VH-VL binders against q9yh85r1066to1250. Designs and how they scored, part 31

Target 1, 185 residues: q9yh85r1066to1250
Amino acid sequence: ASCIVSGYGHYLTFDGFSFDFQSSCALVLCTTIHGACERSDTFPTFTVTVTAKNEDRDTSLACVVKQVEVEVFNYYIVIHRAYKYTVMINNERLYLPLKLGQGKVNIFAFGFHIVVETDFGLKVVYDWKTFLSVTIPRSFQNLTYGLCGRYNGNPDDDLVAAGGTPRFGVTDFVQSWAKRDTFCR
Key: E = the ipSAE of ESMFold2; O = the ipSAE of OpenDDE; V2 = 0.75 times the mean of E and O plus 0.25 times the DockQ between their complexes.

## First folded at step 18 (VH-VL; framework fv_navenibart)

Design q4 (at its last look DockQ between E and O 0.79; V2 from the best seeds 0.00; counts 0 for: pae E 2.4 > 2)
Fold by OpenDDE, look of step 18:
Structure q4 (fold): chain C 185 residues (1-185), chain A 121 residues (1-121), chain B 107 residues (1-107)
Amino acid sequence: as target 1 above (185 residues)
Amino acid sequence: QVQLVQSGAEVKKPGSSVKVSCKASGYTFSSYFMSWVRQAPGQGLEWIGGIIPEFGYANYNAKFQGRVTITVDKSTTTAYMELSSLRSEDTAVYFCAREPGRSYPYGMDVWGQGTTVTVSS
Amino acid sequence: DIQMTQSPSSLSASVGDRVTITCKASQSIDSYVAWYQQKPGKAPKFLIYDASSLQSGVPDRFSGSGSGTDFTLTISSLQPEDFATYFCQQSYDNPYTFGQGTKLEIK
């Protein structure tokens, strides 16, 4: 299934729940990290984080994805909009295409998109602008948390905050998945 | 051999739609970005849009946004470009062209033969 | 959009001549430039990619150079079959954009 971030802060979870939100905070789209997901020890773990911003002076609803972060196999992958066709791997900037871990992670450009693929089926696609998709295999059903939801076929339970508690509002839900820093309080 | 074969010439009225096909053969269809480019008589080349067949993600030139739809049928390795609300200015030869999607070279290395679309009242 | 300003629009030359065509991008596009040759009634032919890499099967009399905003296609010794229209193209950003073209004619 695919989780999609697009355009004006539109989100579509793995289970088909759609919501809109605008934030300049780094937001966890999908994670299987231990503590967040109960079965994280039996499957490869990963975290996909997105940072968006509004570049319109007129405070348009248009949101641009500024940065995508992928944590997998002890690789910290940073894809920044300003540096097309390059990525940061553990704080080192490298040019595409890239194969990490003898093919465990494959990063390449495909048309206007950068694609991050893993050998277990994680696929992150980003166009360096407004489109981001995260695709994971069915084996990860019920193993994911984050803005992309639980991936269990039930869109009604997708609003699960960090910590595993259901939330009733989109705002509270999204804010719970925000990485707090000096710019995101 | 690698080949892109396009559908035949079209004559359309203003306001109508045209759908051009591009049959790909001789290569892994899903692994190449498929672009559509047009050329008006005596003019240069204009990129319309493209699609990643593997994912079905299409990108469009904003100039055509809302009027153009690019799709693929992976089972038949065929790409399609549909242009609606046709105008006389849409009269052109329309090309499909593949581009390596996962590595160099970055460029359209194989082209279809072109499809002439004539829009006239 | 990134504009590709190609020059000259037309050029007359003789067999054996050295020919140079220029393309200027409206912004830096690194080396994401391709060059194409097009003959009347035919689809464009891929010549150069990544600004300076020769496509397989293309004669080595063709060469490309440049980075950032200024790019050049050079034909070291013009052959009879080289008379055609040439286009530069940027592949850096959406939408892909082409130069206006350079028609190379026999003098």
Scores: ipSAE 0.852, ipTM 0.932, lowest interface PAE 0.6, mean pLDDT 93
Fold by ESMFold2, look of step 18:
Structure q4 (fold): chain C 185 residues (1-185), chain A 121 residues (1-121), chain B 107 residues (1-107)
Amino acid sequence: as target 1 above (185 residues)
Amino acid sequence: QVQLVQSGAEVKKPGSSVKVSCKASGYTFSSYFMSWVRQAPGQGLEWIGGIIPEFGYANYNAKFQGRVTITVDKSTTTAYMELSSLRSEDTAVYFCAREPGRSYPYGMDVWGQGTTVTVSS
Amino acid sequence: DIQMTQSPSSLSASVGDRVTITCKASQSIDSYVAWYQQKPGKAPKFLIYDASSLQSGVPDRFSGSGSGTDFTLTISSLQPEDFATYFCQQSYDNPYTFGQGTKLEIK
């Protein structure tokens, strides 16, 4: 299944629900970590976070994906559009292509996309601008949370808040998955 | 041997569509980004768009957005480019070209022979 | 879009000459430049990637250099088969863009 972020804050969840939201906060797209004590050691843990930026020009400018963060296998991978074809891995900037952990994580260019690929089937594709895709295998059904939803074939429950509380309304849902600071909205 | 073999020349009327095929052989199709590039008579090269074959994700030059569709059929290792609402200025030779995908930005290392598309009324 | 400006647009030279073709990007693109040779009626032939690396099978009289915005293709001693049109291409950003071409003709 694939979850897609596209220009001007368009989101398509794993289960096919679509919504729009513009935010400059870092947003959790997909995580297997929900709640402090409710994890399974039978599946790999990961988190994918996206940060968008509105251009400081007129109102006709598109919202871009500024940064993508992938946390997996104790790697903290930061992909920032200002530093194309490099990634920051555990605070060190490295050029593509990369093979981490003897192939547990592979990071490479594919055309003008960057791809992060894991041995368990997580795949993140980012075009350095407006397109971001997160793909997970079927074995992660019912194991994911975030803006990409629950991956259970039911788009009606994709809007589960970060605390596990059911919510209505896209704004409340997105804000519950935001990593807020004083300057983001 | 690595080859990209394109479909034959086309003559089209204004307002119609054309679909050009590009059959790949001799390499792992899913490991290469596939681009389409055109060249009008006496002109330079213009990138139309490209696609990641494994995932079917296509990107387009904004000039062609809304008129072009790029697809692949992985089972036949064939890429397609369809251009609609043809105009006389779309008369050109259309090339497919591959770029190594599991690497860093590289360039288009193998090109098809080209397909001449003529739009006339 | 990133503009790639080639110069000269046309160049006359003799067999054995050293020639230089330049390509300037409208913004920094690091080293993500490729160079192509094209003969009439043929598809482009890949020569140089990553600004300075030779593609397999390309004679070592071809060389590339540059980074940032200014890039150069050099042919150290022209051969008869080198008379063609040459294009630079940036592979940094969507859309890929080409220089307008440099036609290298026999003087």
Scores: ipSAE 0.513, ipTM 0.795, lowest interface PAE 2.4, mean pLDDT 86
ESMFold2 (binder alone), look of step 18: mean pLDDT 92; pTM 0.943

Design q5 (at its last fold request DockQ between E and O 0.77; V2 from the best seeds 0.78)
Fold by OpenDDE, fold request of step 19:
Structure q5 (fold): chain C 185 residues (1-185), chain A 121 residues (1-121), chain B 107 residues (1-107)
Amino acid sequence: as target 1 above (185 residues)
Amino acid sequence: QVQLVQSGAEVKKPGSSVKVSCKASGYTFSDYFMSWVRQAPGQGLEWIGGIIPEFGYANYNAKFQGRVTITVDKSTTTAYMELSSLRSEDTAVYFCAREPGRSYPYGMDVWGQGTTVTVSS
Amino acid sequence: DIQMTQSPSSLSASVGDRVTITCKASQSIDSYVAWYQQKPGKAPKFLIYAASSLQSGVPDRFSGSGSGTDFTLTISSLQPEDFATYFCQQSYDNPYTFGQGTKLEIK
């Protein structure tokens, strides 16, 4: 299934729940790390984080994805829109295409997109503008948290906060997944 | 042999739609970005849009946004371009062209033979 | 959109001549440029990407150079079969854009 971030802050969870939200904070889209369950003997852990920004376009205000972060296999991958066709891998700037861990992670340009794919089926696609997708295999059902939801076929239970508690509102839900810092309170 | 074979010439009236096909063979269809490019008589090349066959993600030239739809059928390794609300200015030869999606170098390395679309009253 | 300004629009040269075609991008596109050759009634043919990658079957008399905004296609020794129109294309950003073309005539 795919989780989509697009347009003017539009979000679509794995289970098909759609919501709108605009924030300049880094937001956890999808993570398999929740609470004490930081490691899995069966599946690799990963976290995808997105940072967006409102920008004036010719005729409208668009929410642009500025940065995508992928944490997987002890790699910290940072994709920034200002540095097209490059990525930061553990704080080192590298040019595409890239193969990490002897092919465990492949990063390449495909048309107007950058693609991060793993050997276990994670695919992150970003166009350096407004479109971001996270695709994971069905084997990860019920293992995910974040803005992309629980991936269990039920869109009604996707609003689970970072603390593991269900939320009733989108705002509270999204804010719970924001990475707080001096600029994001 | 790697090749792209396009559908035949089309004659259309203004306001109608045309759908051009491009059948790919001889290579892994999902590994290449498929673009559509047109060329009006005696003019240069104009990129219309493209699609990643593996994901079905299409990108369009904003000039054609709302009038063009690019799709693929992975089972038949065929790409399609549908252009609606045709105008006389849409008269051109339309090409499909593949571009490596996972490897360097980039560039449209294989082209279809072209499909002539004539829009006239 | 990124504009690709190609020059000259046309030129005539003799067999054996060195020919240079230039393409200027309206903004930096790193090295994301492709060059094509098109003969009348035919589809464009891919020649070279950036400065180092010739397409298989393309003679080594063709070469590309440049980065940032200024790019050049060079034919070191023109041959009769090189009569054609040449196009540059940027693949850095959406939409892909082409130069206006350079019609090369053989004297």
Scores: ipSAE 0.898, ipTM 0.949, lowest interface PAE 0.5, mean pLDDT 94
Fold by ESMFold2, fold request of step 19:
Structure q5 (fold): chain C 185 residues (1-185), chain A 121 residues (1-121), chain B 107 residues (1-107)
Amino acid sequence: as target 1 above (185 residues)
Amino acid sequence: QVQLVQSGAEVKKPGSSVKVSCKASGYTFSDYFMSWVRQAPGQGLEWIGGIIPEFGYANYNAKFQGRVTITVDKSTTTAYMELSSLRSEDTAVYFCAREPGRSYPYGMDVWGQGTTVTVSS
Amino acid sequence: DIQMTQSPSSLSASVGDRVTITCKASQSIDSYVAWYQQKPGKAPKFLIYAASSLQSGVPDRFSGSGSGTDFTLTISSLQPEDFATYFCQQSYDNPYTFGQGTKLEIK
């Protein structure tokens, strides 16, 4: 299953629910770490976070993906569109391709995309501009939260806030998954 | 032993379409980006577009967007490029070429033999 | 689009000569430049990747250098089989673009 972010702030969840939202905040797209606990002893844990930037292009407002963060195993991976064909790994900038942990995480270019893939089947594909996809195997059904939804086969209940409660409104749902800081309120 | 073998020459009328095939062998097809490049008589090289076979993601030169479709059939390890609304200036040799994926931007290391497409009115 | 400007457009040289072909990008492309050789009626042949890395099976008389915007292909001792047209190509951004080519004629 794939979750997609595309230009103009379009989101498509694992279950096929689509919504639009534009934000400059870092947003949790997909995580297996929900609430107060980490369940690393049962399934691999990860978090994918996206940061977008609004940009007026050709008389239409465009929403570019500025940065993608992937937290998996002991790696904190930051992909920023200003630094093509490099990534930050635990605060160190490295050139592609990368094989981390004897192949637990592979990071590489393919065509006009950067790909992060793991040995358990997480794939993150980003075109350095407007397209981002997160693909997970079906073994993660009912194990994910975030803007990509629950991966439970029902698009009508994908809007689960970070506190675990359903939301009917897209704005409250998205804002519940936002990382707040001084510049993002 | 790595080979890219293209379909034969074509003669077309303006306004029609052409579909060129590129059969790959001797390597793991899904690990390579497949590009299409053309060369008009006496001219340089012009990139048309390419596709990631594993994901099916295609990218196109904006010059051809709306007229070109690039696809793959992973079961036959074959790439296709279809160019529609042909004009006389589309007369060229069309090449497929692979680029290593799972790396960094590398360049096109193996090329097909070329397919001559002639568009005459 | 990133424009790749090649010079010279043609040159003549003798067997054994050292020749240099240059390529300039309209913006910084780091080292993401490839070089190709093309003989008449044939597909291009891959020579150099990442501006300076020699493809396997390519004679070591070929070399490349440069980063940023300025790139060079050098043939240290020209051989008769090196008569061809040479192209640079940026592989940094969509669309891939090529220089206009340099025709190398052997005297």
Scores: ipSAE 0.660, ipTM 0.845, lowest interface PAE 1.2, mean pLDDT 86
ESMFold2, look of step 18: ipSAE 0.604; ipTM 0.810
ESMFold2 (binder alone), look of step 18: mean pLDDT 92; pTM 0.943
OpenDDE, look of step 18: ipSAE 0.867; ipTM 0.938
ESMFold2, fold request of step 19: ipSAE 0.638, 0.637; ipTM 0.839, 0.833
ESMFold2 (binder alone), fold request of step 19: mean pLDDT 91, 91, 92; pTM 0.941, 0.937, 0.943
OpenDDE, fold request of step 19: ipSAE 0.898, 0.897; ipTM 0.949, 0.948

Design q6 (at its last look DockQ between E and O 0.49; V2 from the best seeds 0.00; counts 0 for: pae E 2.5 > 2)
Fold by OpenDDE, look of step 18:
Structure q6 (fold): chain C 185 residues (1-185), chain A 121 residues (1-121), chain B 107 residues (1-107)
Amino acid sequence: as target 1 above (185 residues)
Amino acid sequence: QVQLVQSGAEVKKPGSSVKVSCKASGYTFSSYFMSWVRQAPGQGLEWIGGIIPEFGYANYNAKFQGRVTITVDKSTTTAYMELSSLRSEDTAVYFCAREPGRSYPWGMDVWGQGTTVTVSS
Amino acid sequence: DIQMTQSPSSLSASVGDRVTITCKASQSIDSYVAWYQQKPGKAPKFLIYAASSLQSGVPDRFSGSGSGTDFTLTISSLQPEDFATYFCQQSYDNPYTFGQGTKLEIK
């Protein structure tokens, strides 16, 4: 299944729940690292984080994806909009294409997109603009948390906050997955 | 052998639509970006759009946004380009062309033979 | 959009000549440039990417150079089969854009 982030802060979860939200905070899109996920030890763990921003001076609803972070296999992968066709791997900037961990992670350009693939089926696709997709195999059903939801075929339970508690509002839900820092309080 | 075979010439009226096909063979269809490029008589090349067959994600030249739809049928390894609201200015030879993404060199290394689309009243 | 300004528009040369075609991008595109050869009634043929990635089957007399905004295609010794129209193309940003073309004619 695929989780989609598109312009104007549109989100589509793995289970097909759609919502809109705009934030300049780094947001956990999808993660298997969660206290409530006891089965995560049997599967590879990963976290995809997205940071968006409004590019328009007139505060239009147009949002662009500024940065995508992928944590997998002890690699910290940072894809920044300003540095097309390059990635930061553990704080080192490298040019595409890349193979990490003897092929465990493949990073390459595909048309106007950068693709991060793992040997267990994670695919992150980003166009350095407004489009981001995260695709994971069925084996990860019920193993995911974050803005992309639970991936269990039930869109009604996708609003699960960090910590595992259901939320009723999109705002509260999204804010719970925000990484707090100096610029995101 | 690697080959892209396009559908035959089209003659269309203004305001109508045309759908051109591009049958790919001899390679892993889903692993190459498929672009559509046109060339008006005596003119240069103009990129229309492209698609990642594996994901079905299409990108379009904003010039054609709203009028063009690019799709693929992975089961038949065929790419399609549909252009609506045709104008006389759309008269051109339309090419499909594959582009490697996973490795260098980056460029449209295989082209279809072209499809002539003539728009006239 | 990124404009690719190609020059010259036309060029007359003789067999054995060294030929240079230039392409200037309206903004930096790193090395994401491809060159194509097109003969009348045919589809473009991919020649070379960037400065060193020559497409298989393309003669060594073809070479590319440049980075940032200025790019060059060079034919070291022109052969009879090289008379054609050449195009540069940027693949750095959407949309892909091409130079206007350079028609290489026999003198």
Scores: ipSAE 0.851, ipTM 0.931, lowest interface PAE 0.6, mean pLDDT 93
Fold by ESMFold2, look of step 18:
Structure q6 (fold): chain C 185 residues (1-185), chain A 121 residues (1-121), chain B 107 residues (1-107)
Amino acid sequence: as target 1 above (185 residues)
Amino acid sequence: QVQLVQSGAEVKKPGSSVKVSCKASGYTFSSYFMSWVRQAPGQGLEWIGGIIPEFGYANYNAKFQGRVTITVDKSTTTAYMELSSLRSEDTAVYFCAREPGRSYPWGMDVWGQGTTVTVSS
Amino acid sequence: DIQMTQSPSSLSASVGDRVTITCKASQSIDSYVAWYQQKPGKAPKFLIYAASSLQSGVPDRFSGSGSGTDFTLTISSLQPEDFATYFCQQSYDNPYTFGQGTKLEIK
């Protein structure tokens, strides 16, 4: 299953639900960490966070994926479009390609894309501009939360807020998955 | 022998669609990014889009977004480009071209022979 | 989109001449530039990558230089088989873009 972020704030969830939202906040796109009780050695844990930026002041609703963050296996990976073909790993900037944990995480260029790939099947593909794809294996059904939804074959429950509350519409849903930040408006 | 062999020339009416094939041989298909590039008569080259074959992920030039679909069939090592809602300005030679994967994007090292698509009333 | 501007658009030269073709990007693109040769009715042929690296099987009379925004393709001693159209291409950003081409003709 794949979850897509595209220009002008377009989102497509794992279950095929689409919605639009414009934000410059860092947003949790997909996470397996929801509540303290769901942290487990049974399944790999990860979080993918996206930060967008409006490209053109005062002219249009243009939106660029500025930064992608991947947290997995105690690696904190930051991919920022200003620093193409490099990534921050645990606060150290490194050049591609990277093989972390003897192949647990691979990070490489492929055409004009950057790819993050894990040994359990998480794949993140980013074009440094407007398109971001997150792909997870079927073994993560019912284990994911965030803007990409629940991955359970039911698009109607994809709008679950960060606290696990019922659906409150797209704006409340997106804002509930915003990482709290003093400078996000 | 590394080779990209494309389907034959096509004549199409405005508003229809065309699907061009590109069969790859002589290399590991999934190890290369596959691009599509077109050239109108007497004009320069224009990148249409490309695909990561292993993941099936396609990305497009925004000019063609909504009208183009790029796919692969890994079992036949064949890439496809489908362009819909054809207009006369889509008359061009369409090329497939590969670029090494798991590498910086340095350029397209092998090209198909080209497929002429003519859109006329 | 990153605009690639080639000059000249056409050029007449004789066998044995030194030929220089330039390509300017609308923003800095480091060294993400390739050069191609195209003969009429044929697909482009890959010549130069990473602005200055010679592709395998390409004669050493071809060379490339530049970084940032200004790039140059040079043919040090023109041969009869070198009469063709030449394109630069940036691969820094989506979409890939090409220069408009430089047609190199026999004088």
Scores: ipSAE 0.516, ipTM 0.794, lowest interface PAE 2.5, mean pLDDT 85
ESMFold2 (binder alone), look of step 18: mean pLDDT 91; pTM 0.942

## First folded at step 19 (VH-VL; framework fv_navenibart)

Design k1 (at its last look DockQ between E and O 0.88; V2 from the best seeds 0.00; counts 0 for: pae E 3.3 > 2)
Fold by OpenDDE, look of step 19:
Order: C-alpha cells, then sequence, then structure tokens
Structure k1 (fold): chain C 185 residues (1-185), chain A 121 residues (1-121), chain B 107 residues (1-107)
C-alpha cells in the first residue's frame, strides 16, 4: 500500500484516511512499531520523515515538501529539494544513482522523481516539490505507525500517536509525530 | 528494435479534447520515463509533461496544468496524452519521447514520429 | 522555469567548417544538458549529453562542452548531412525547457 503526501498539506494514509495539515516541523510519516519487527529477522526497521515548508503564493498558502529522510539499514538518507539528483548518506552528499549495502538500498532518479528502494520492498518516491509517496509491502500490515497510519485495513484507527495512544483530532495527531527542533512550532 | 509509434493526425474544434497515443515496443516499457513534447509550426520544442510508467506518477508543465492528462497502459505498453479545452495555439506536432530511467544521464533517446494536431473553427 | 537562451538562431556554413552553437541557462544546471538534431518533417534526434556522446551512430565530429550556465555544441568539420536545426535542452528541473533552436544552413 501507498501513503501519499501531496502539495498544500494533503495526506492519505495506507488505509485510505485523508487529512490536511500544514506544518514546518519534521513529521514522521511511517516507522516500524517498536519491537514489532523484532519478531522476525526478515523485517527490517525503517523510518520515513517529511519536512514541509509553508509558502505564500499570491493569496494561497502552499505547502511544499522540502526534505525527506529515510532511515534504514543503519543508513541515514536525506533528500533535500534544494539539491536535486543528490542525496546525503550519513552526512555525506553523493550524486545519483547509488547502491548501498550491496544493493540493499537503491537510490535513483526517474524523470523528475527520486526513488529510494529497498530489497524488502520499501519504496519512497519524491518529486523534489510537492509529491511524496511511501509504499510498503503487505507483509508490513499492522507493523507501522506514524502519519501514514497502521496499515491494517482500518482507516478509523490511523490517528495513533507514538506509543500507541489514540488521538482525537488531526492537529493533535500530527503534532504527536513532530520532531522537535528550533524551527518547529 | 526500439520503436515509438504514435496515433494519426487529429483535427479538432476549439474547446474540444484530443487524446494522442504512443505505442512502445522493443524495450522494457516501465523502465523508461515517457515525455510528451510539442512543436508548433515553425517553432521550437515545448515540454508538456511526462510519466513514470512503472508507478504511474506524472509530471506536468505548469503551463498545461489542469488541461493535460498523461497516462499509460502497461499491458499494451502505450502512453497517452490528453489535452482538453483546445485552442488554436495548441496546433502543433506532438511527440512522445522516452528517457532512460533509473540512471544518469537524462535525455530523450527515442522519439515517436509525431502526431499533428490541428485546432481550427 | 529555467530559460535556455540558444545562439545563434541561424547560421550559414560550408562543408568542412567548424561550427559552434551556444546555450546559456538562466541558472546553474550543472551538466544536465542534452543536444538534439532535427531535420524538416522529422522528430528530434539525440546527439550529445553534456560533454560526451552517448548515442550510438553519432559521429565523432559532434562534441559538447560546458557546465553551470554556459554550454556549447561543436561540429568540428561540417558534413552535408549536418544541415539541420539544433536544440539544447535542460533536464535539471521541471519543466524541461529547450533552447529556441539554431538553424544551420548551407552557405
Amino acid sequence: as target 1 above (185 residues)
Amino acid sequence: QVQLVQSGAEVKKPGSSVKVSCKASGYTFSSYFMSWVRQAPGQGLEWIGGIIPEFGYANYNAKFQGRVTITVDKSTTTAYMELSSLRSEDTAVYFCAREPGRSYPYYMDVWGQGTTVTVSS
Amino acid sequence: DIQMTQSPSSLSASVGDRVTITCKASQSIDSYVAWYQQKPGKAPKFLIYAASSLQSGVPDRFSGSGSGTDFTLTISSLQPEDFATYFCQQSYDNPYTFGQGTKLEIK
């Protein structure tokens, strides 16, 4: 299933729950449930984080994806819209295409998109502008949380904060997944 | 051999829509970015948009945003470009062109033969 | 959008001449530039990307150079079949944009 982030702060979870929110904070889109993936060595852990930027264009407020972070296989991958066709791997900027860990992670450009693929089926697609998709295999059902939800076929339980506590309201839900920094509200 | 074969010429009225097809053969369809480029009579080239056939994700020139839709049928290895609300300025030869994906560099290495679209009242 | 300013718009040359076409980008585009050749009634044909020929069948007399904002296509010794229109294209940012074209005519 795919989780979609589109311009102007539109989100669509794996289970089809849609909501709108604009934030300049780094937000956890998808992460493996703590301990859940330790049940089997076949399931690696990963985290996808998105940072958007609010921009005023004419009389409309646009929310542009500024940065995407992918943590997987002890790689810290940073994709920034200001540096197209490059990525930062563990604080080192490299040009595409890239194969990491003997092909465990494959990063390449495809038209106007950058694609991060893993050997276990994680796929992150980003257009360096307003579109971001995160796709994970069916085997990860009910093993994830974050803004993309639980991926269990039930959109009604997607508003779950870190720690597994249900939240009421999109604002509280999104804020619970925000990484705190000096620029984050 | 690698080939892109486009649909035939179109004559359309202003306000109508046109859908041009591009049949790809001789290569792995999903592994190449498919662009659409047009050329007005005696003019230069203008990129309309493109699509990743593998994922179905399309990008559009903002100039055409809202009027153009690019799609693919992977089962028939065919790309489509639909342009609506046609105006006389849309009169042009429309090309499909593939771009190697998944690797640098990024160029359009194979082109369709072109489809002439004429918009006139 | 990134503008690609191509020059000259047209030029006349003779067989055997050295020909140079230039494209200037409105902003730095690294080396994401492609050159195409187009003959009347035909689709553009890819020639050069950046500073190297990647298309089989493209003669060695064609070469590309440049980085950042200034790019050049050079034909070292013009042949009869080289008379055509040439376009540069940037592939750095959405949307792809082309130069206005250079029509190379026989003198």
Scores: ipSAE 0.717, ipTM 0.878, lowest interface PAE 0.8, mean pLDDT 92
Fold by ESMFold2, look of step 19:
Structure k1 (fold): chain C 185 residues (1-185), chain A 121 residues (1-121), chain B 107 residues (1-107)
Amino acid sequence: as target 1 above (185 residues)
Amino acid sequence: QVQLVQSGAEVKKPGSSVKVSCKASGYTFSSYFMSWVRQAPGQGLEWIGGIIPEFGYANYNAKFQGRVTITVDKSTTTAYMELSSLRSEDTAVYFCAREPGRSYPYYMDVWGQGTTVTVSS
Amino acid sequence: DIQMTQSPSSLSASVGDRVTITCKASQSIDSYVAWYQQKPGKAPKFLIYAASSLQSGVPDRFSGSGSGTDFTLTISSLQPEDFATYFCQQSYDNPYTFGQGTKLEIK
């Protein structure tokens, strides 16, 4: 299953629910870590976070994906559009391609995209601009949270806020998955 | 032996569409980005778009967005480029060309023979 | 879009001459430049990637140089088969763009 972020703040969840929201906050798109949940012995844990911004002061212009963060295994991976063909791995900037942990994580360019793939089937594909997709295998059904939803075959229940409670409004849902700080509300 | 073999020449009327095929052989099809490039008579090269066969994601030159569709059929290792609403300015030779994936830097290392598309009233 | 401007648009030279063709990008593109040769009625032939890396099987009389915005293709001793049109191409960003071409003709 794939979850998609595209220009103008468009989101499509794993289960096919579509919504729009514009935010400059870092947003948790997909995570296996929710609240106080214990990490699974069966599956690796990961978090994918997206940060967007408007390119211009005019609201009619496309919203770009500025930064993508992937936390997986012992790696904190930061992909920033200003530094094409490089990534930060645990605060060290490295040139593509990269093979981490003897193939546990592979990071490479392909066409106009950067690809992060793991040995368990997580794939993050980003075009350095407006398109981001997160693909996970079926074994993660009911194991994910965030803006990409629950991956349970029902798009009508994708709006689970951080902290585990369902929400009816898109604004409350998105803001619950925002990584808030002094510069983001 | 790596080869890209394109479909034959086409003569089309304005307003119609054309679909050019590019059959790949001799390499792992999904490991290479497939680009389409055209060359009008007496003109330079113009990139139309391309596709990542593994993921099915296409990228387009904005000048052609809305009129072009690029697809692949992995089972036959064939890429397709369909250009609609043809006009006389679309008369050109259309090339497919591959470039390595999973490594960098990029370059189009193998090209198809070209497909001549003529649009005339 | 990143514009690639080639100079000259055409060039006359004799067998044995040293020839240079330049290509200028409208912004810095590091070394993400490829060079192609095209003969009439044929598809372009790949010569050089990463501004200076020669493809296997390309004669060593071809060389490339440059980084940032200014790039050069050099043919150190022209052969009769080298008379063709040459294109540079940036691969830094979408869309890929080509220079307008340099036609190399025999004197």
Scores: ipSAE 0.384, ipTM 0.744, lowest interface PAE 3.3, mean pLDDT 84
ESMFold2 (binder alone), look of step 19: mean pLDDT 92; pTM 0.941

